# VH-VL binders against Nuclear transport factor 2 (nutf2): the designs that were tried, part 12

Target 1, 127 residues: Nuclear transport factor 2 (nutf2), of Dictyostelium discoideum (Social amoeba) (q86hw7)
Amino acid sequence: MQSVDPQVVGVGKQFVEHYYGIFDSNRAGLTQIYQQQTTLTWEGKFLSGADAIVKHIVELPFQQTNRKINSIDCQQTYQPGIMITVTGTLIIDGEAKNQLKFVQVFNLASNNGSFLLINDFFRLVLD
Below, E stands for the ipSAE of ESMFold2; O stands for the ipSAE of OpenDDE; V2 stands for 0.75 times the mean of E and O plus 0.25 times the DockQ between their complexes.

## First folded at step 10 (VH-VL; framework fv_dalutrafusp)

Design z06 (from y02 with heavy chain S56R, light chain K92D L94Y; at its last look DockQ between E and O 0.71; V2 from the best seeds 0.00; counts 0 for: pae E 4.3 > 2)
Fold by OpenDDE, look of step 10:
Structure z06 (fold): chain C 127 residues (1-127), chain A 120 residues (1-120), chain B 107 residues (1-107)
Amino acid sequence: as target 1 above (127 residues)
Amino acid sequence: EVQLVQSGAEVKKPGESLKISCKASGYSFTSYWINWVRQMPGKGLEWMGRIYPGDRDTNYAGKFKDQVTISADKSISTAYLQWSSLKASDTAMYYCARHYDDSSGYFDYWGQGTLVTVSS
Amino acid sequence: DIQMTQSPSSLSASVGDRVTITCRASQDIRNYLNWYQQKPGKAPKLLIYDASYLETGVPSRFSGSGSGTDFTFTISSLQPEDIATYYCQQYDNYPYTFGQGTKVEIK
């Protein structure tokens, strides 16, 4: 059975945990992750650059978020980098009734032994 | 620093109720699952169930379903395991442990354990 | 439920020895297999997750391998502080289940 490099999966999962950790605790802190060259498509809205992206996220009309993650899949990209797909349920403001399924995709580029977020896609999945 | 601190040892009699606690700190309590694991004296580890404090979603192993109740109070970052009526066979060490998600079901942080002794 | 079977149940080895523990799942669990170390009177400690990834801060003498149903945990050079019971645990399906444990002692 073929498998993804454990290092790739490890880094990918760590990134996801780190990203959502910041998102859920301090959205403004996402400036640590988003770069000037990062692009995000959030619910179909295209955003470019850390400033615009973080501003948008900070201004989202909810206070608390949590995620029940269903899946995290990782693959090594060509550069090399890491492509990550995340599926789960977004819980807004701690209300069980305010749950929305989502998919998020991250593309990380290798950078001097670390990784930089280059592309980000977030989309709610409506029933 | 992530910490899970459990309540102290309990000595109870059969038929008594009990609620033990696991207080979390150093991370977003509502973003990780809290699991309870039983270890009977001299025996191995048994997963009992879990709770997601963010919405209080719970899952139980069949063996423990309806035998215990897992709950959480996110206002004080505390998870609970409780019995309505203890049995001698409930004598064990009980651990709480966190894990991130269904694709990351490894328990990276554990409480120190709560010893529950049930005897007549 | 997925049954996890560890082998051996116990072993005794000398300092510096290579120690190998195996864990077999009753069905394919992909790489959703973790290894824990539990020292006497202490809570378990995560050593390896997802079959082969070393948890941060864990000495490099610990390693894991395998996928599907057969997994291996290895201590390349047994140290005195490694006296403990080791457990595998699957999280491919609920309920999560542990192996019965392997007690490692030093001669």
Scores: ipSAE 0.277, ipTM 0.815, lowest interface PAE 1.9, mean pLDDT 94
Fold by ESMFold2, look of step 10:
Structure z06 (fold): chain C 127 residues (1-127), chain A 120 residues (1-120), chain B 107 residues (1-107)
Amino acid sequence: as target 1 above (127 residues)
Amino acid sequence: EVQLVQSGAEVKKPGESLKISCKASGYSFTSYWINWVRQMPGKGLEWMGRIYPGDRDTNYAGKFKDQVTISADKSISTAYLQWSSLKASDTAMYYCARHYDDSSGYFDYWGQGTLVTVSS
Amino acid sequence: DIQMTQSPSSLSASVGDRVTITCRASQDIRNYLNWYQQKPGKAPKLLIYDASYLETGVPSRFSGSGSGTDFTFTISSLQPEDIATYYCQQYDNYPYTFGQGTKVEIK
């Protein structure tokens, strides 16, 4: 029976936990994740390179975030690498009434026994 | 190093109140669900409910709803399970366990358990 | 509530034997099924998640398969340290529910 490789699932989920752990505690620390070649589309705004991406994220108009993750889906890519789709609810500044549904997609490329973030898409979902 | 450390064993009488704790360390407490699981003597495991400490959202199994209160204190990374009036049938081992997200509702780290004995 | 039924309730086997435990759900739970090991006097430990994925650090002699309503947990070569009670658990719907457990002993 065919299923996603457990290693792919494990790496993808570990990346998501790591990424949001940094984002939600100290967004400036995302400089260790974003690369020179990384691109981010944030609510339709295209950004290229670690400096531009991290600056954008640090300057977002909220102080604290937490995430209630609904799903994490992972698949191997032919580059090779891992494509990750995340859905969940973003909680702004500790307020249960300020909940925003979101989707985020990460594309990781294999690099010398590790993974580098290459593509990132973030969208709020109105429904 | 992720750890969930629970409060010590309790011996109580019916009608008494009790609050047991689960202290988290080695990870972002507000980013993971904390679950409570009961194990009656010689019996299997029962999920009681959970809390997301980030916003205190809670879910209870129907049989435990209104029987216990699940809460959390973010400032000390601690979740709680609380009874206002214990019954002899509450005698059990109680575990806390964490999980990250709804699509991954598997409990990767567990506390050591708190034995609660309620006897007349 | 989704009822989870394990079979057998207990078994006794020799070191090196292949051990198989089944878990049946009262309705389709997709692959939202986990397996835990509980050694005497200890908290449960996650072995298999999402029916077939081995948790990090768990020996490769443990495996899981199945989807829908019928799931199987296998120990390919039983070791002395595998004396424990094994539980399946579904998370497809609230409340999360566990099977009644399967006690595994060494002859």
Scores: ipSAE 0.311, ipTM 0.779, lowest interface PAE 4.3, mean pLDDT 90
ESMFold2 (binder alone), look of step 10: mean pLDDT 93; pTM 0.942

Design z07 (from y02 with heavy chain S31N; at its last look DockQ between E and O 0.71; V2 from the best seeds 0.00; counts 0 for: pae E 3.8 > 2)
Fold by OpenDDE, look of step 10:
Structure z07 (fold): chain C 127 residues (1-127), chain A 120 residues (1-120), chain B 107 residues (1-107)
Amino acid sequence: as target 1 above (127 residues)
Amino acid sequence: EVQLVQSGAEVKKPGESLKISCKASGYSFTNYWINWVRQMPGKGLEWMGRIYPGDSDTNYAGKFKDQVTISADKSISTAYLQWSSLKASDTAMYYCARHYDDSSGYFDYWGQGTLVTVSS
Amino acid sequence: DIQMTQSPSSLSASVGDRVTITCRASQDIRNYLNWYQQKPGKAPKLLIYDASYLETGVPSRFSGSGSGTDFTFTISSLQPEDIATYYCQQYKNLPYTFGQGTKVEIK
């Protein structure tokens, strides 16, 4: 079986954990993730730049979020960078009735030994 | 720094109830599964079950189903393992350990273990 | 349940030796296989995840390989501090299951 570069997978998974950790604990803290050049399509709404993105996320009409992640797939991009796909269940306000399936895609660009989030896609998956 | 700190050693008699704890810190408690692993004296590791504190979803190994209860209090980032009636055969070291998701079922952080001794 | 069988149950080797431990799954678990090190009186420590990925901070003398049903854990050059029991663990299906462990000692 072929495998992705362990470093790519490691970085990708760490990013996901870090991202959702911030999202679910302090959404305003996502300013440390999103860059001015980052773009996010959130439920079809296109946002550009850290300020606009974080503002939108902070203003989302819920307080508590958790993510039950089903899958994290990572690939190295041509840049080089890392493309990440995440599937899971979003739990809102700790209520079982408020569980929504979602897909999220991250595109990270390599930057001087680190990675920057460049593209972000979030979409709820409706039955 | 991620830490899982478990409650202290327990010495019990058969028939007694027991609830041991695993307090997590340094990460988003509700976003990771907490697993309980039993290790009987001089034996190997046995996965008992897990809980997702975010919604209290729980899974048990068949061997431990209805033998123990796994729970969590997310307000204090603590997971629990409890017995309603201990048996001598429950004597073991019990570890809590976290893992992130179903595609990442590796236990990257462990508690220090709680020794439970059950004897008449 | 998926059964994990490790081999050998115990081994003794000299410092600097190459040590190899195998783990066989009763069914295809892809690469959903982890390796842990447990030193006496301590909690297990993750060394290898997803069959071949080295956990951060783990010395490069540790490695893992394999997929499907047959997996190998290797210590390229055994060190005194490597005295421990090593376990494989699958997470392909619930319940998660461990191998019975391999006790590694130094001659």
Scores: ipSAE 0.436, ipTM 0.860, lowest interface PAE 1.3, mean pLDDT 94
Fold by ESMFold2, look of step 10:
Structure z07 (fold): chain C 127 residues (1-127), chain A 120 residues (1-120), chain B 107 residues (1-107)
Amino acid sequence: as target 1 above (127 residues)
Amino acid sequence: EVQLVQSGAEVKKPGESLKISCKASGYSFTNYWINWVRQMPGKGLEWMGRIYPGDSDTNYAGKFKDQVTISADKSISTAYLQWSSLKASDTAMYYCARHYDDSSGYFDYWGQGTLVTVSS
Amino acid sequence: DIQMTQSPSSLSASVGDRVTITCRASQDIRNYLNWYQQKPGKAPKLLIYDASYLETGVPSRFSGSGSGTDFTFTISSLQPEDIATYYCQQYKNLPYTFGQGTKVEIK
C-alpha cells in the first residue's frame, strides 16, 4: 500500500506543534526557528531573513493568538526535505467571535539529521 | 516532558458532587484539546467529551451531555470533569487525554486515570 | 453516531504468531482511524494513527491498513509483552467512538 513515510509525517507534525507553541506564547521566540536563508510570504508580503521575518510577526496587530488545527499534511520533497500544509482557525485574544480561517505552508530542508525552515507561506482564507 | 497527572481515586456515595482534575505540563496547554474517556469496570473505552482551553469550546457525547461538566483553568493548566450528583452507575475509571488537530484526532498522551467508586 | 465493531472480541495465540484484528465502521470514515493498546491496569497507549502510521517508538511488528469502513491491525510476530486489549477509534465525526476492544492473550 502507498502511504507517506511515518517519520516524515511525525517530524512535520512535531514541527507544527513546536512552531505554533512558540508563536502563540511568545512570538519573539521565533528567532530560534527562522534562519538567514528563510523567506516568508505573509498575506502576499515577501520577507527575507530571520530578523525581518520575526520583526514582522512581532508587529502584527493582535496581542494573543491560539489555533484550532483542522489538518496537517506532510510529504517528503525531492531536495530532500518536508513540505507541510496546515489549515485551521486562528483565535485572536481568546474570543470565539474573533476567529479567522488560515492556511500555512512550511518547507523544511534536510540538514544532516535535522531540518531547517526555508520557506513559509501564510494566508487568511476569506469567506 | 509532556505529562497529564490526574487527581487521586475517589470513593463517594450517590448524590454527592465530585470534581476530578487533569493537570498538564510540558506543552502549550491552550493549543491542545483535552478529552475525557470513561472505562466502566470490565468494559471498553467511551469518549465523554472534550474542551479546547484556548477559548473554552466544548463538545460532549450525547450520552454525557447534561450528566457532567467539562471545564479548564488556563492559569494552572488544569482540566476538570465534574458531577453535581453522582450515581452508582458512575463507578468507573476516568482518563484525560490530549490531541492537537482534528485531522488526526489521536490521543498521544494520557493521564494515569482516576478511579471513581460510587456505592451506597 | 459512528459505530465501530471489532473482531474478534478475544483471541489466544502463540509467541511468534501473526495476529490480525479487524475494525468495521458503520459508515465511511476514510482513514480517520487510530489504534490503541491497553495493558492490564494501565492507561491506553497510541500505537497507530490515521489507519497506518506508527507512533514514535512503536515496534515495527505492529501495522495497520484499510480505509473506508474496513480496517485491519496486525502484529506480525506476537511477543509476550503484547498481551493487552486493543481498541480502534474513529475521529471522522464527533462523538469520537471506540471499538469494543480485542483481548489478546498468549496460549
Scores: ipSAE 0.408, ipTM 0.832, lowest interface PAE 3.8, mean pLDDT 91
ESMFold2 (binder alone), look of step 10: mean pLDDT 94; pTM 0.956

Design z08 (from y02 with heavy chain S28R; at its last look DockQ between E and O 0.63; V2 from the best seeds 0.00; counts 0 for: pae E 3.5 > 2)
Fold by OpenDDE, look of step 10:
Structure z08 (fold): chain C 127 residues (1-127), chain A 120 residues (1-120), chain B 107 residues (1-107)
Amino acid sequence: as target 1 above (127 residues)
Amino acid sequence: EVQLVQSGAEVKKPGESLKISCKASGYRFTSYWINWVRQMPGKGLEWMGRIYPGDSDTNYAGKFKDQVTISADKSISTAYLQWSSLKASDTAMYYCARHYDDSSGYFDYWGQGTLVTVSS
Amino acid sequence: DIQMTQSPSSLSASVGDRVTITCRASQDIRNYLNWYQQKPGKAPKLLIYDASYLETGVPSRFSGSGSGTDFTFTISSLQPEDIATYYCQQYKNLPYTFGQGTKVEIK
């Protein structure tokens, strides 16, 4: 990321850590990240709005999640915003046998010195 | 508050076994890597290996592979470093430190260190 | 393994001086380079991560720059409390590796 602003990368990585921290500890807490204007495509299912998104995530059929993040790539977008791509392994319910590769994409929009999540894509990578 | 608290100083003889600990608190233990770093007396820092408590995935530096064992007990948020047979050359300060993921390999929190002294 | 070479191994400077430490990687590590401060008898402390990003709570007199193989750590105005050994560390590849350290003293 030699050409990417370190601050952009910093913010992006901090967001990822914060997001997954909440996801893995208290999925209901994701209401603090998802906005009414946020959209999420989760495994191909399109969701719009914080309420619908968080409800869906909370209702996912597992209790515990951990992520081994392999890569985090960040780019500055217009506004300026931040586009983030994440690859890693999702560990479900603390079982090593329940490991799934995933890709997630976040699009953050600048908002009064902060950032708001606008777009979110999550997809498991199948063998 | 994130904390890594290591077990106390150890004085051992060559050939003895040893297991030192690093207890984590203030964060989700299973979501961060725990690293072990050796610092021999008056020397620099050496990365020994790491463990991901979430699935116990472990990596070692070549010189430490098969020389030590890194493990974790996620039920008590504790990581371990152990020797089956200590050598005098194992005398050093040992630190545990966390990092988040492979794209964030900076150690933002460290234990206070465990001094291991091995002498006949 | 990726070798990290710091320069100098030690230095002595006066309070208020600009201090510069360099770290060279044996291969391209992009910006996967961190700087730590270790005071006598204490654990290392993260100061700079990803080559140039200042860790939260770290004084602004500390900075880092560089990418690829050549990196620089700078203390813009050396303070008495900055007496320590400083280390660079790469995390581009396993095993993670540290520079040999730079001992900074006050004249």
Scores: ipSAE 0.398, ipTM 0.860, lowest interface PAE 1.2, mean pLDDT 94
Fold by ESMFold2, look of step 10:
Structure z08 (fold): chain C 127 residues (1-127), chain A 120 residues (1-120), chain B 107 residues (1-107)
Amino acid sequence: as target 1 above (127 residues)
Amino acid sequence: EVQLVQSGAEVKKPGESLKISCKASGYRFTSYWINWVRQMPGKGLEWMGRIYPGDSDTNYAGKFKDQVTISADKSISTAYLQWSSLKASDTAMYYCARHYDDSSGYFDYWGQGTLVTVSS
Amino acid sequence: DIQMTQSPSSLSASVGDRVTITCRASQDIRNYLNWYQQKPGKAPKLLIYDASYLETGVPSRFSGSGSGTDFTFTISSLQPEDIATYYCQQYKNLPYTFGQGTKVEIK
């Protein structure tokens, strides 16, 4: 069986841990990650640019988030870069009853030995 | 730097209670599972159970269910393994270990271990 | 519970030898298999995850392969610092289970 490059998997998992570490600790810190060229679709709402994206995330109506990560899938892209799909359960304000399934997709572009977040998709999964 | 620092060695008698600890640092404690693993003298590794400190969700291996209690205190980033009544057969090394996601289910950081000796 | 059986339980080899350890699962676990090294008196250390991926900082002489029920862990050229007990661990289902371990010694 063919498998994904281990370095791609390692980088993608590190990005996810870093991203959610900031999001769940202090969302304002996401200015370190979002770029002017980044686009986010958040529950169907399209946002473009770091300022608009971070403002939206900071203003979400909750104080505290945690997430139980179910899966992280990573593949190399031809731009080149890394496409990452995350599934899990979002826990809002420390309350077990406020658990929401989600999916998030990150597209990272290779840039001079590092990676930039270019596309971001967030969806709640409501079965 | 990610660290899991466990409480020190314990020497106990059968029937006594015990609570050992695993103090986490260098990462967001509430975002990772903490697992407990037993190693009896000269034996292999046995998974005992885990807790997600973010919501206190717990899972136990069947042989340890109702034998131990796994808990966490988010305010001090500490997980616990607790016995209400120790047996001589509980003599073992106990490790805590973390993991992030279930699809990769690997324990990337381990505590140094807590030796528990139960004898009269 | 998924039973994990390692073979052999112990082995003795010379420096530079190729060492192979087998792990068999009692049911299909796909590639949901990790390998750990435990040196005497130390906590276990992750070497291989998802059957074949090397953890960061692990020497390339270590490798893993397999899927389904049969897995192999290999040290291509045994070194003195590789004296340890090696464990496989499945994560397909709870409870997570380990193989009984393989003790590797230098002869």
Scores: ipSAE 0.424, ipTM 0.833, lowest interface PAE 3.5, mean pLDDT 91
ESMFold2 (binder alone), look of step 10: mean pLDDT 96; pTM 0.969

Design z09 (from y02 with heavy chain S104Y; at its last look DockQ between E and O 0.71; V2 from the best seeds 0.00; counts 0 for: pae E 2.8 > 2)
Fold by ESMFold2, look of step 10:
Structure z09 (fold): chain C 127 residues (1-127), chain A 120 residues (1-120), chain B 107 residues (1-107)
Amino acid sequence: as target 1 above (127 residues)
Amino acid sequence: EVQLVQSGAEVKKPGESLKISCKASGYSFTSYWINWVRQMPGKGLEWMGRIYPGDSDTNYAGKFKDQVTISADKSISTAYLQWSSLKASDTAMYYCARHYDDSYGYFDYWGQGTLVTVSS
Amino acid sequence: DIQMTQSPSSLSASVGDRVTITCRASQDIRNYLNWYQQKPGKAPKLLIYDASYLETGVPSRFSGSGSGTDFTFTISSLQPEDIATYYCQQYKNLPYTFGQGTKVEIK
């Protein structure tokens, strides 16, 4: 059985926990993660650059999010980096009726021994 | 800095009630599961159950179901383990520990432990 | 419930020796297995997660491998500070379960 390099999976899982830890506690702190070169597609709306992305996220009409993760898949990419796909349930403002299924894809690029977020896709999964 | 700080040692008699605490700091309390782990004197580790403070979802190991209650107070970032009527066999060290999610079922931070002694 | 069986229950080795501990699950748990170190009077400490990934700050002499039902934990060169009890733990299914522990001593 062929498998993904465990180190790739470990880095990807650590990124996901870090990203959502900031998102779910203090979204303004995502300025630590988003770069000038990062693009985000949020529910079909394309945003480019850290300023536009963080502004969009901070202005979302809710105060508190939590999530439960269903799956995380990680693969090494060419030129090298890590692609991460996350599925799960987003809980808005602690209200059970505000549970939303989501998928998010992160593309991390290698940069001088670390990783930068380059692409981000967020989509609610509709019935 | 992530910390889990547990309440102090307890000496109790059989039949008494007890509620011990685990206070979290340095992270989003409602986004991580808090687990309780028992270690009887000279024995190994036993997972008792957990709570997700974000929605109060709880799970118990079968042998502890209906023997203890796990709860949390989001306003003070504290999880609790409680007994309505202690038995001598409840004498043990009790740890709290966190994990992020079902896909992250490894306990990266632990409390220092609370020794509960139930005797005479 | 998934039963976790560690072997051996205890061992003695000299400083510098290679130490190997095994953990067997009663059913396939993929790589959902962790290893903890517990020193006397202390809380357990996570060393290895997901069978083979080393937790931050853990010395490289510690390693893990395996998948499915059979897992190994290795200390490549035992140090005096490695005296502890080591536990495996599965998280494939609730309830989470630990192995019975392996006590490692210096002879």
Scores: ipSAE 0.457, ipTM 0.843, lowest interface PAE 2.8, mean pLDDT 92
Fold by OpenDDE, look of step 10:
Structure z09 (fold): chain C 127 residues (1-127), chain A 120 residues (1-120), chain B 107 residues (1-107)
Amino acid sequence: as target 1 above (127 residues)
Amino acid sequence: EVQLVQSGAEVKKPGESLKISCKASGYSFTSYWINWVRQMPGKGLEWMGRIYPGDSDTNYAGKFKDQVTISADKSISTAYLQWSSLKASDTAMYYCARHYDDSYGYFDYWGQGTLVTVSS
Amino acid sequence: DIQMTQSPSSLSASVGDRVTITCRASQDIRNYLNWYQQKPGKAPKLLIYDASYLETGVPSRFSGSGSGTDFTFTISSLQPEDIATYYCQQYKNLPYTFGQGTKVEIK
């Protein structure tokens, strides 16, 4: 069996799927994930709070995004907090030429039996 | 609600071409792989291949490479499986099924299947 | 290709019985193993993913275990509605491959 708690991995993967599902279908819908206390560093730009974060994401200069995920790693942080590392390829507007490698890190905190996104890091990986 | 709805049963003759479809709804079509799975009469499941509608990246099982073509039209959230020339041995039930990515290689939603019968 | 071998090919058990199906991979697939249920005339249904995770909405009498090459699928208490063929499937490497299936019947 996995060395990491299966529940941790399960929750982490579910979060990733849920997050990217919303991102790729309706970026404005990310208000259901980002909280007022959430912080995001997007390509080096620091953003704080759901409003600012979602606004930034919504205003990104592309219409469609998809991801080919290469890896999802999860660790328990502060029980039952979860840190997630995602690597993959971001496809922008369905163009094969617009594929960019990325890394994203999520830090989830436990909250009344659920989890809240507290920290988010997104960075494109350049060759 | 996530749904994969496949085209209807087909009755064909050897040598004929065929294109069956799998229409997806209730989710971001371009963000999930669509897989095709063959099940010959009374037999088990065989993974044929997959397509990522987001960029049309396609993978085939060796057995099916160059035997079928998998494609997708993201404008109508539809994936396709097609033959240029059917054989009697192509008689089978064909399922489409989605999976998220390589870390989620489980098929959580399936089409209802398309029965293809090829006989002279 | 990674070969998946299920055992047994078929079994018959009574309602309430514990049913166990095994799946062996020809190489280490970690926990990249799923279990499906297929009822006659129906599409397969995901029951277990990643070896041991129960799919949402699936009854708790279904479970999976294992890692590496040897995996087990269990029905703790067989119910009439569980009559089906069950398949394991690996997704460690392409091509994805299924076990040959296990037909479960009720006596």
Scores: ipSAE 0.054, ipTM 0.752, lowest interface PAE 2.6, mean pLDDT 93
ESMFold2 (binder alone), look of step 10: mean pLDDT 95; pTM 0.967

